VHH binders against q88v07. Designs and how they scored, part 48

Target 1, 377 residues: q88v07
Amino acid sequence: MAQSIVEAPIRVDTSRKIIHVDMDAFYASIEEREHPAYKTQPLVIAHDPRQTGGRGVVTTANYVARQFGVHSAMPAAKALELCPTAVFKTPNFPLYREVSAQIHRIFHEYTEMIEPIAFDEAYLDVTTNKKHIHSAVELAHRLQQEIWHQTHLTCSTGISYNKFIAKLASDYRKPAGVTIVLPQDAEPFLLREPIEKFRGVGKKTVPKMHDLGIKTGQDLYAQSELDLIKQFGKLGYILYRRVRGSDDRPVEYLRERKSIGKERTFGPFLQSTTEVNTHLKAIAKLVAASMQSHQRHGKTLVLKLRYGDFVTITKRRTFGEFIPNDAALFEQYAEEIFEEVVDDHFNSGIRLLGITLTGLAPLAFENLTLPLYPNDN
Key: E = the ipSAE of ESMFold2; O = the ipSAE of OpenDDE; V2 = 0.75 times the mean of E and O plus 0.25 times the DockQ between their complexes.

## First folded at step 21 (VHH; framework vhh_7zox_3)

Design j2 (at its last look DockQ between E and O 0.01; V2 from the best seeds 0.00; counts 0 for: pae O 10.6 > 2, unsure alone 60.9 < 65, placed apart)
Fold by ESMFold2, look of step 21:
Structure j2 (fold): chain B 377 residues (1-377), chain A 128 residues (1-128)
Amino acid sequence: as target 1 above (377 residues)
Amino acid sequence: DVQLVESGGGLVQPGGSLRLSCVASGFTFSSYAMGWVRQAPGKGLEWVSDISRSGYTYYADSVKGRFAISRDNAKNTLYLQMNRLKPEDTAVYYCATGLWREYTEDSPTVTLYYFDHAGQGTQVTVSS
């Protein structure tokens, strides 16, 4: 029953080849392809604010419009103020989806491990690839050439051993860039990056970082792990590892939803295994129903519990096959995990229980059709 | 504001003993589990021990049988008695609360430790 308690060292797995593909000014470049005159005009892909009463948001702007300070996510009315001569083109999402699908068919010639981020952005795991190309740089150039050949659109690629660095690398040289960050180059590369490039450090977090004197990866690297955790909790734990080149996240192909779970907080606290099992049964029913209603099944079940003294425990169990959406089975696994991890902190009672399914995929279903025979008069 | 102030560190020869203290303020001490973590030179953080609000204790395998954690809720103070010290115990020792344990995949089992608050630390050096 005793558990081995050893701090996990920072591990940097450099065995993978990850490509991040980012289409250059995607919506605008498609519109320029369809109407070449747009190449020399400031083009803004948004509903025209003169026709919407000043409403709307910029999706994409071409490089001419960007010279006037127009950028994505900006109010369309503001873009009109900055560039009164701009052409506003309403987004043609059906066309953009079609072009994106064409590009994804090209990706599938090289790998099935494709994680779409948006119409214009994806991760590819090419550690092993269908064409047995040994050089990831050669593969990225081939990919760019094929995309250009079929679509007349350019893309920028970043190559590294994990998703975090590959994403950063793809931003380095645009348009039509190929940037590789080898393991030996990772630390110098990461130390120079502005702090806002680190995932999880967004608009609300950047001011806090700057107040602490953290503006770059170098500043982040210099922080103790304890200080980062004290200021940012789990984000601090993650950032300490990211700036050291560690990111084990897999390329997540074919997944739209990462988890489905339910949890409850108790007052009064649960004091016995009987009470715990009663509530795990109820939670398991809710999770099973939610999994079925979303048409998903999962490979990993996670138990979360919090003791009355605020110690929080999570434990996951991963299976080789998808777990059936059966409330009794979820309850059984949750109860087994509880018995495995419960300790003397239980004397403080149980304040929270939760069950979560992860490793999700769509349920399979059968489609069968037989033609009706002629002459059934 | 949560404050944790460690003391009692120092230089000691192998086989010696030290007693660390941590005085807590800014929260209801008796309602929280408390723990000790340490960081050796050039190494990451290592969980050492924790104690429930009622006094139940847990220890890392590396210190089990040599260290004893205790608490005095009336004094808002956490203690770590360290006996039979080894050079490998050389580290900065931190008092912590708001503990989170994440158990990873069943094989190999890895435990990740998080905490919401920690003190400034006290240096323990075990050397001839």
Scores: ipSAE 0.229, ipTM 0.730, lowest interface PAE 4.4, mean pLDDT 86
Fold by OpenDDE, look of step 21:
Formats: sequence, C-alpha cells, structure tokens
Structure j2 (fold): chain B 377 residues (1-377), chain A 128 residues (1-128)
Amino acid sequence: as target 1 above (377 residues)
Amino acid sequence: DVQLVESGGGLVQPGGSLRLSCVASGFTFSSYAMGWVRQAPGKGLEWVSDISRSGYTYYADSVKGRFAISRDNAKNTLYLQMNRLKPEDTAVYYCATGLWREYTEDSPTVTLYYFDHAGQGTQVTVSS
C-alpha cells in the first residue's frame, strides 16, 4: 500500500497587505505634462533614429504610440517604421528622476516599507502604515490621488497579500487602474494568467513552456513540482509555488537614512575645549567611516552638544555642495560650530557630543547640476 | 479628553447648501487627519470625506464635486461645505478622527468600520 505522500500543502502567508505601484507610461506621461500637445500625438521616448543613423531603443511610448505597436525596448527605427508620424523625444532622465523622487516622498508619507523597483515602480508593504489606514485599497486610492494632485501623473496599483500577485495585478488594468486580488481570489486570478506574465519567465523560457503545453497559470498548476524542477530548475521550484499563490519575499525597504551620525555621552563631563576637540575628532572619524560605508555624502553637518545641566544645543551648518567624507573636515566644521555656540553653560561641563550629517545622497549620483533655468524675470 | 463638536446642520431644500463645522479639543488637531462620516436612517455609517494633516482631500463618489472639506488648524476647526444637496444626503453627520475604512472594488462604496473619536453629530435634512 504505497502511502500517498500527502504533499504538505504549500504554506501561503496572506497576512500582509502589499501594493505594487506602477506609474503609467511614466516618462511619456511626464513629457505630456510638460508639453500637452504630445497627448494627441504618438510620442516615443527615444533618440530620434533619423538623427542617430537608425540607432536607439524605445524607453517608453505614450498610449497613442502604443496603438501602433510601439513598445518599450523596441528599436527606435522599428518604432518609426510602425509609426512614421511619431514624435521622438530624447529622454530627460534628470527630470524623470526628480519626479520619481517626488513620488517616493509621497510613498514615505504612508509607509517606510518601500521597495523601489524602478523610477516608476515600487512595492509598498502597508500592512501597518503611518496613516493607520486598514484598507490597502483605500490607501492605494489615496496614493493615486496624491500622486495626481502633486505631479499630475497617473499610476496603476496592484493590491494583494504578496509581491508577486500585487505586481501581476498592477499590470492588469492600465492606466490609472486598481486591481485587487484577495486571498480567496488569488488562485482563480493566477490560473487565468498567461505564462508570460509570471515573473521569471523570460523570452527564452516561454517557448520551452509552450512546447510542454504550459501556456497559462492553469497549465502550470497542473505540473508536478518535480517535473517543473527537472525542466526549469530553481525557476520551476519558484513557479510551482507562485502559481499556488505563495511568495514569502518581504518588501525590502532600504531605510533611507535621513541622517548619519554618532553621539557620545561622557562621564565625567568634559570641562575643556581641548577635551571637546579631542572627542569631536574621534566622533568625526566614526561618522566619516559610516558615511563611506553607506556610500553617502551630506550637505549639512549638525553639531549636538548637551551640557551638564542638560541644556542641549543643536546647530546645523548647510553647505552649497556636498561635504566630502573627510573626518578632518567634519572635525573642523564641528569645532567651528562649537566655538560659535558654546556659552556659559559650559561651566557645567559637556555630557554629550554628536556629529550628524543630513541631506544625504548616494555618492554615485553625480549631482548633475540641473541647469537652473534662469528665471526670466 | 478628546472632544468634537459638530454644528451647521439643518433643514434645506434639494439643491441647497450647508456648511458644517467641527470644533476639536483635547488633542493636537494639526497632527491628525480629520473626516466626515454620515449615517442615514436605517443605514450604516458612510464615509463622506477626509482631509489629511497636510491638506489633501478625499471624497466619497457620492459627494464628489458637491462637497468640499477644509480645515483651519489655527482654529482647530474642520469644515464641510455641502452644495447641491440631495435627499440622499439626509443623515446625521459626524466629525471624526482616526478613521478606518474598507473599500472593495466590487462595491465602490467606502465603508467606515472604525474611528478613534467622533462627535455627537449634526442632523442634515434635505427635503422639499
């Protein structure tokens, strides 16, 4: 009597509320916002192939251009062939980045659990959120409204209990769509999806799947785990679980450290400027190391000191440029600030010193100085 | 103690206007999102409108384009301008904070299921 190995049911965690936000035709939409005339024209965000000798790739296209079959990653020359009346706009990435940053600031108002995927896409875990909005659907609508209000751009949202399904859902209704996949609806939703929509199924995998008769989630579901693993390896393992609604991947949020700093409490209290400088030097070294480790630079240095009598002084110095991650420089600035702010409370000694950098940015982001458009005053 | 005191309700004809006010006390008004909910006779609590701390406004579909929510943080006061009133708007209107709502795609109705605090309400009656 072959004991049917009752395959342990795949555990599905449905406890989370995940929103996938996808900006609708993001770059094209921004261009349309800047130039409303583009709204009625086929707009292709790419270098004009007529100017580049037929070189270039479509970054994105507006919905008008998409009607002609233009899509992302298409050769620009092909886009021109499909749509001879297309307007080609060279990408303005500085602008797109700025708009993306603005959108992310909106996200941060709701949750810190944000996983950016691209400038125009992010996962949000809103199981708990800053607004105490129980309904993820309501939260998604609010997000869309706020985004529209602030940027005049639309986004589509997918809402579900995991990242995989939320992303699938966001693609379902565009533009300005909201798609909700509740736990009880996950299986039917997934079974209907074409296999091409499953994350991890690339252009090379699709033909193989089709050859095996796997064209939809339903077909995929019918496959044994072992067969999928044999055919597709790790991907098979993953897909077996995904089609069954399982995705345990957390929303990976990089806590954008708004600040990097170190503080030291003293016992006994510092009683001399020499002692203060000595400790500021040490603190500055630690801060510089931390800044380097996090690959950040800052525009503002903050000195914090607390006197023995608990009077606390926090003084900020903002610079026109990013401060180099130099411990000696941090020390110098901290000492300068100290000299400026020190008062009679120093007689009670210093119990705490801290140096903090704020206005942080990644070191790799060459601050493309956006040419300040001269205000035509 | 948190107190919310609504006022401005009354009897109006269809197409008329009312302005509701809610005076808040006992908490830092500016730190909280505020909203209006209503309860019609024999119906559950219905979400009407919210305003965030920063002033973003949200409206139920049933009142969009007709109602306007606003706040004056200096006065600890929430407002609801109601224009083009309909008989269906007849309800007790409550000022509330800490609103929790549920929205389903199949039912475009945002249902209030919880709030932290609400006032005693003000009656709005729209009748010819």
Scores: ipSAE 0.008, ipTM 0.213, lowest interface PAE 10.6, mean pLDDT 87
ESMFold2 (binder alone), look of step 21: mean pLDDT 79; pTM 0.800

Design j3 (at its last look DockQ between E and O 0.19; V2 from the best seeds 0.00; counts 0 for: pae O 12.8 > 2, unsure alone 61.6 < 65, placed apart)
Fold by OpenDDE, look of step 21:
Structure j3 (fold): chain B 377 residues (1-377), chain A 128 residues (1-128)
Amino acid sequence: as target 1 above (377 residues)
Amino acid sequence: DVQLVESGGGLVQPGGSLRLSCVASGFTFSSYAMGWVRQAPGKGLEWVSDISRSGYTYYADSVKGRFAISRDNAKNTLYLQMNRLKPEDTAVYYCATGIVREYTEDSPTVTLYYFDHAGQGTQVTVSS
């Protein structure tokens, strides 16, 4: 009597209300807003390959350009081949960031449980929210309306009981879509999804899955946990649970530290450069230690200072190479930046200093970061 | 609750002048830097000017020499005198607290990152 190892049912927490917000063609939409003539043209957000010697990568494209097969992460030269009439617009990240910040402020009106994924994407846990809106659907609609009202941009939302399903849902009905996946609908929804849509299934994984006969959630569901682990390791473990509707990951309102930094608030305020340098040194040491502990290095150092009068300045310095995890270097760079940005607001003292490293990568992985943007040297 | 109420906007011809006012309440006005940001139609928020609690003034390059920010702490009021107005100055103007400015490598110019609080804004339209 082969004791059917009754695989203990995977526990699925359905108690949360999660909204994934995804701005529709975000950068392109912003450009279209700024220049309405782009709405009727294939718009590609990238450096013009004709000006760059064929270099460049598509950040995004509007829906018109997408009809020609243009997509994100495509070489700009390829986009031009596919769409010779395409209008190439150099990315304006400052503008995009501003708009993103505006959208995030809207999110904050509803909940503090926000996990930004990108400028154009975020998870919101709205199980409890500031507006006391019980219906996540209603809340999502309000968000879309408010975003439209303030920015004239559209977003698609996915609503479910976990991050994984919410994200899948938001991609289902673009643009300006609302997709709701209730707990009872999760299994049917997941089983129909192509495996390419499952988080963690990248370009390298898809062929292998297809070779194994895994093309859809249904196919994935049919696999044993052990087989998936054997074939895909940790990813197999995760996918076995995801296809069964399980995702216990919290909405991390603390960003997976795309950045490692330390900030210090002062009382009394700092009044001299000497004091500032002393504290920058201390902060740099802490940051270096943190970077080392996380086994990461960064390409960008950010100095943040807040004056006594509450004016805040941030300055970023990006290096061509990863910055060594050296406290002395961090201090030096921070001091240099401070000297560059300090202004008459210093008369009110400094109440906050911060050093943050961004552009993080694991120390062990020479991530050939394909320069998405050729440094115009 | 922090309240900021802007006024003084309107329709003016190019070359004209306006004076905006912002009345603040719900916080110790004299303890905060104050500033103005604006949003033109279809554009993002732009930093215009700020003034420290001690009265030091800063201006965006686009308005430097034309606009003057001032404050009256006794009245909890922020002002923006706008002279030689241009069509490109057309925007909703917001009084703001907690202005965060950013420098980027690509543009050493001060840009607006965000602010803590802003009013409802006042419309300024410069048109012939």
Scores: ipSAE 0.000, ipTM 0.227, lowest interface PAE 12.8, mean pLDDT 88
Fold by ESMFold2, look of step 21:
Structure j3 (fold): chain B 377 residues (1-377), chain A 128 residues (1-128)
Amino acid sequence: as target 1 above (377 residues)
Amino acid sequence: DVQLVESGGGLVQPGGSLRLSCVASGFTFSSYAMGWVRQAPGKGLEWVSDISRSGYTYYADSVKGRFAISRDNAKNTLYLQMNRLKPEDTAVYYCATGIVREYTEDSPTVTLYYFDHAGQGTQVTVSS
């Protein structure tokens, strides 16, 4: 039967300097810049609900409008009810894109390790930086000053050794804030945070957490890893690590693919190993072609299957060397894994099969010619 | 909404028997595998048994030969017949569905069990 889960030691890497940048009330602040009279009025960036028949949602509101309880994602009609004197300004997305691009050009003066999240939000890895600034706090202040100088907009920054804590820190002091959480401060900071601040703990999860007596990071910290995984699955695995200050996710500045895979669903369900192998062969061919087209190879092959009764099985196999992009090899490995994990739930049939390659890297350049393209001049 | 309501727990002496029931609603019961998990106070969750939509049964080694899982699709009800009970069977027993098994090679090799829904549980206490 299944191998028992073992509790693995958690490693906390504190060597990085990560900044989370969050522009303050971005769309509204741009509109205030363009028309200063908006600064003293309640301003709501949305299509006017009086002109849309009550439809639409608030994208953002200035700080005057927020005093009336207006917030983002709120129905525009509700915003009008809360603040009948509000000015509704239709979003000028082309302008907002241009300002966002200007801000990103400023980021690039300091580092190339930039992960945009939205027009108004990004992660920067400044462990090393172009300006030779050793203090991440000083770098954050200079960044804010340069953004203000070029755009007349403010932002709030959070600084720590990983993305999770940096994001939490940026919410701490708004507007125009700079908040740092040093490694020695991380545990007290995380333990006092409300559970809803933790990634993945939203509307559906908060009540369940509270029913279990988990309201803060301290309560979460007290839970065993096994209990969290059994109760919350992969979210439990992640939360156990986050509350202990562990988040190894890189700033995703390269935007490389993390996996390449293909899956198919079946109705009618597959009823025999012969049917399964036929479809694994077809899926393997598609994945091998995709790996080659993207000029990647991978070290890990993942089989996913779902039975007709909704039991889902995933199994990965990691190799010592990169797997050749050969459909026959992918099929062989997938079939071997299938036989290893399949059980009598198969009497319900197979509703889904998938093959995914992970642990990706570019193909070795000495073994490749330049790609053929129709416009090869 | 998916709802699972367990019943049939209680106090029993070693060697005794209990029958647990779980009434399900809010989903097509006959399309899903169903299972039992248990948790002793201060311990982690332990998978006990599951039954496929078509009636094939699976048991943890610790209960094999003593427990029998069954289902009545017409009544949307899952059962666990527990015989020859031992003190180590003392736990809260939860009815569950949406079972996921993940086999990973992360060091060490680990099998993870997940589920989408479980009930509030029923207490089973085995004591002299």
Scores: ipSAE 0.093, ipTM 0.626, lowest interface PAE 5.9, mean pLDDT 85
ESMFold2 (binder alone), look of step 21: mean pLDDT 79; pTM 0.800

Design j4 (at its last look DockQ between E and O 0.01; V2 from the best seeds 0.00; counts 0 for: pae E 20.6 > 2, unsure alone 64.7 < 65, placed apart)
Fold by ESMFold2, look of step 21:
Structure j4 (fold): chain B 377 residues (1-377), chain A 128 residues (1-128)
Amino acid sequence: as target 1 above (377 residues)
Amino acid sequence: DVQLVESGGGLVQPGGSLRLSCVASGFTFSSYAMGWVRQAPGKGLEWVSDISRSGRTYYADSVKGRFAISRDNAKNTLYLQMNRLKPEDTAVYYCATGIWRTYTEDSPTTELYYFDHAGQGTQVTVSS
């Protein structure tokens, strides 16, 4: 290829304080909280394979079940084979989402620089913070205590100067751990790690690395950058830097919802405008509730419809002001747009309708909070 | 597996005609609207025409009056009759289904077309 790689000095910026928060066995712990008898039983959060004909996948398992070899992502039927006495509990995702939201509200008491990864996992940049706590270790302990106080759930935290090391640190002592890796400790810590712990090195890459004699961070460190790029491309470039303690990725707290919407599919297909308007009314109620629960409003409303012959139409309408979170208003605009775009494909019926809000921003009092935070901290 | 196989492309002089065919399999052809999209050298995809399950036809302004789309549901085949061909019609023509049409408030016409499935395409070249 024509691209030359010029080696530049690897800069290791140690100025940031990053916390990785990982909730301990999240779904199972919530269920144990709701029903304490589960604490002494092997508990598997999955659809019961006895009821699904052997189908299903384990989302998580409590620590009792893990002693039998049950782990997340395994087939539920395999979990039953390993632990015939296990209690299978169907996941209650609405509850788990609610608890996750509670935990995120706690995060916001300390910093606005929060990158959610999953319901049970987030990065926090606490280089500065809203509580004026100078020690990231103290902050992590306070955070863990506040989460326990409000939710009765434990978490494990890892603290370092970048996301990569913070994530590895959070895995070091589980459950309920607080682990810090200081800049001077980073190299010994990374050199000991199995190659599987490095982001991007999964089941498909591990055999290739082992064939090259790379089993640990120490082996990886010994490789030339050019050899790693030749063998692994961009992953090689990244790994060379990660094993040297370099990770400049920011905590991505500006990742925001781009849209909020709801859609329904129909069988039998809708055949009349009256049927369409009835369902647009129901969908509008759902979207308005969702907009309010997320504390957002939007400037653009989008109607989506799909005909029985699979032609799909979308049309957006943008307003000069934010649209009130009013179900009747969303219904009105959606009905107007439907009338504007409907065509002879309607002879096939309507199989899907959807309403989506875009051009989102926080409600007015949220804007006042956001502009002041960077100046206060 | 959905399969769409185009044929009938070739070299033709300006003013000439070609008939494209697309044989479909792996889905219930008679339940879907079908369409043609094209890609000229160095340009993006352009919607050409579609036809509803019942035979109603729609055309891009650039081809109205010159192209005729049709379907034979018994043979799972989509056709495009292309008459009075111009150099501007030179493109790879793709048979498609799962068609999406997007409008904006300020546009009376479709702004964006895309599809769930398309074939490998057939080359049409109109050369003097």
Scores: ipSAE 0.209, ipTM 0.704, lowest interface PAE 4.6, mean pLDDT 84
Fold by OpenDDE, look of step 22:
Structure j4 (fold): chain B 377 residues (1-377), chain A 128 residues (1-128)
Amino acid sequence: as target 1 above (377 residues)
Amino acid sequence: DVQLVESGGGLVQPGGSLRLSCVASGFTFSSYAMGWVRQAPGKGLEWVSDISRSGRTYYADSVKGRFAISRDNAKNTLYLQMNRLKPEDTAVYYCATGIWRTYTEDSPTTELYYFDHAGQGTQVTVSS
């Protein structure tokens, strides 16, 4: 009896209520709203290839056009071939942006924990919400209704305990769909999903996965973590956990860049501490400039180094206060970290150095207290 | 193509010893740091040890003083002598190149981020 080494289940946090909202054919739907005649016609949101010399890419298409095989990112010329009767509408991004802003205002009525992905997509953490609605399903329905009432547009929602599953769920029942994946349903749901639906699996990855016999979540689940990492690197690490229902990523409501950093690769390799310091100084200057340009400061400095023998080390230092955007400080901290982590692998030289700041926040506008000129009375 | 073939795993009682071997091919062995990583049932990959080109050795705290990594460049072979084995050492052990180790403030312990190449692994089971 081969004792099935029951791999200790990956710890899965199921405590959150996450809604992924995806507007249905968003740009096309807006155009249909503005011009109801488009509802019965194949509508392609793209520059007309007949006017552009065959140039252009489909942004989106309505459901009528999709029946002809038209899809996003398709060449506009190809869309015309597939659907010669298609109406091509040049994207009106100002209008789309306005409608998106309106939808986001609706989101803000329910929660501040909003992570916009695009004009037409967002994650909402509604574990706690402004409306004190306990049921995420009820909240999702109310959102859909409110969006419809205000915009006359439909959206599909995915509801689950993490971002990964919520997003997958929202794609399951389009248009105007609600898909709920409870913790107990996560495994069966994920196992049945085609690998193409897994976030991070792009067009280049799919063929490789298929070649390895990974076509579905079930196939992916059967893979060892090591094998996935060997084949797909960091993506393999992530997918191993995702297919097991694990996603600890928070809904990031502050579009704040999570990190600002610079890396440099060397050829020839650095062979001395003096060289390392010289380059750390240069990198620090670049990072400081970038931090300044983005009007951010950070609490954590991360040093990354890769040796000539391909060992890579990353070490972070978090400070109690924000680090001033001073290149000299960045350099100093990076050098200090370097001294702490450097080991005999340095004999092989250094291939790469990187400095990254995380824990970012906006630079407080120094209230230039304009000296109130004393009114000479 | 890079190939790493591990051997030497097996069943051993607590307090016992094993010696793992890894034969490398498809790359210049002497130009790379080499290491061992392991994966226990239900756990993620864990860095165990690595050895530099010059032969300097490094160990995870969990195995320090018990395990010894070595290499023979002439034979393109990496070794791991494991002494005083414990049940918690039960895992599949992999020979690896291009090891990425991360250090966090919260944990002085080295965390394995990824590696470039690894073998198929050899099972080590420590049980009474």
Scores: ipSAE 0.038, ipTM 0.575, lowest interface PAE 2.3, mean pLDDT 87
ESMFold2 (binder alone), look of step 21: mean pLDDT 80; pTM 0.814
OpenDDE, look of step 21: ipSAE 0.009; ipTM 0.322
ESMFold2, look of step 22: ipSAE 0.000; ipTM 0.110
ESMFold2 (binder alone), look of step 22: mean pLDDT 80; pTM 0.815

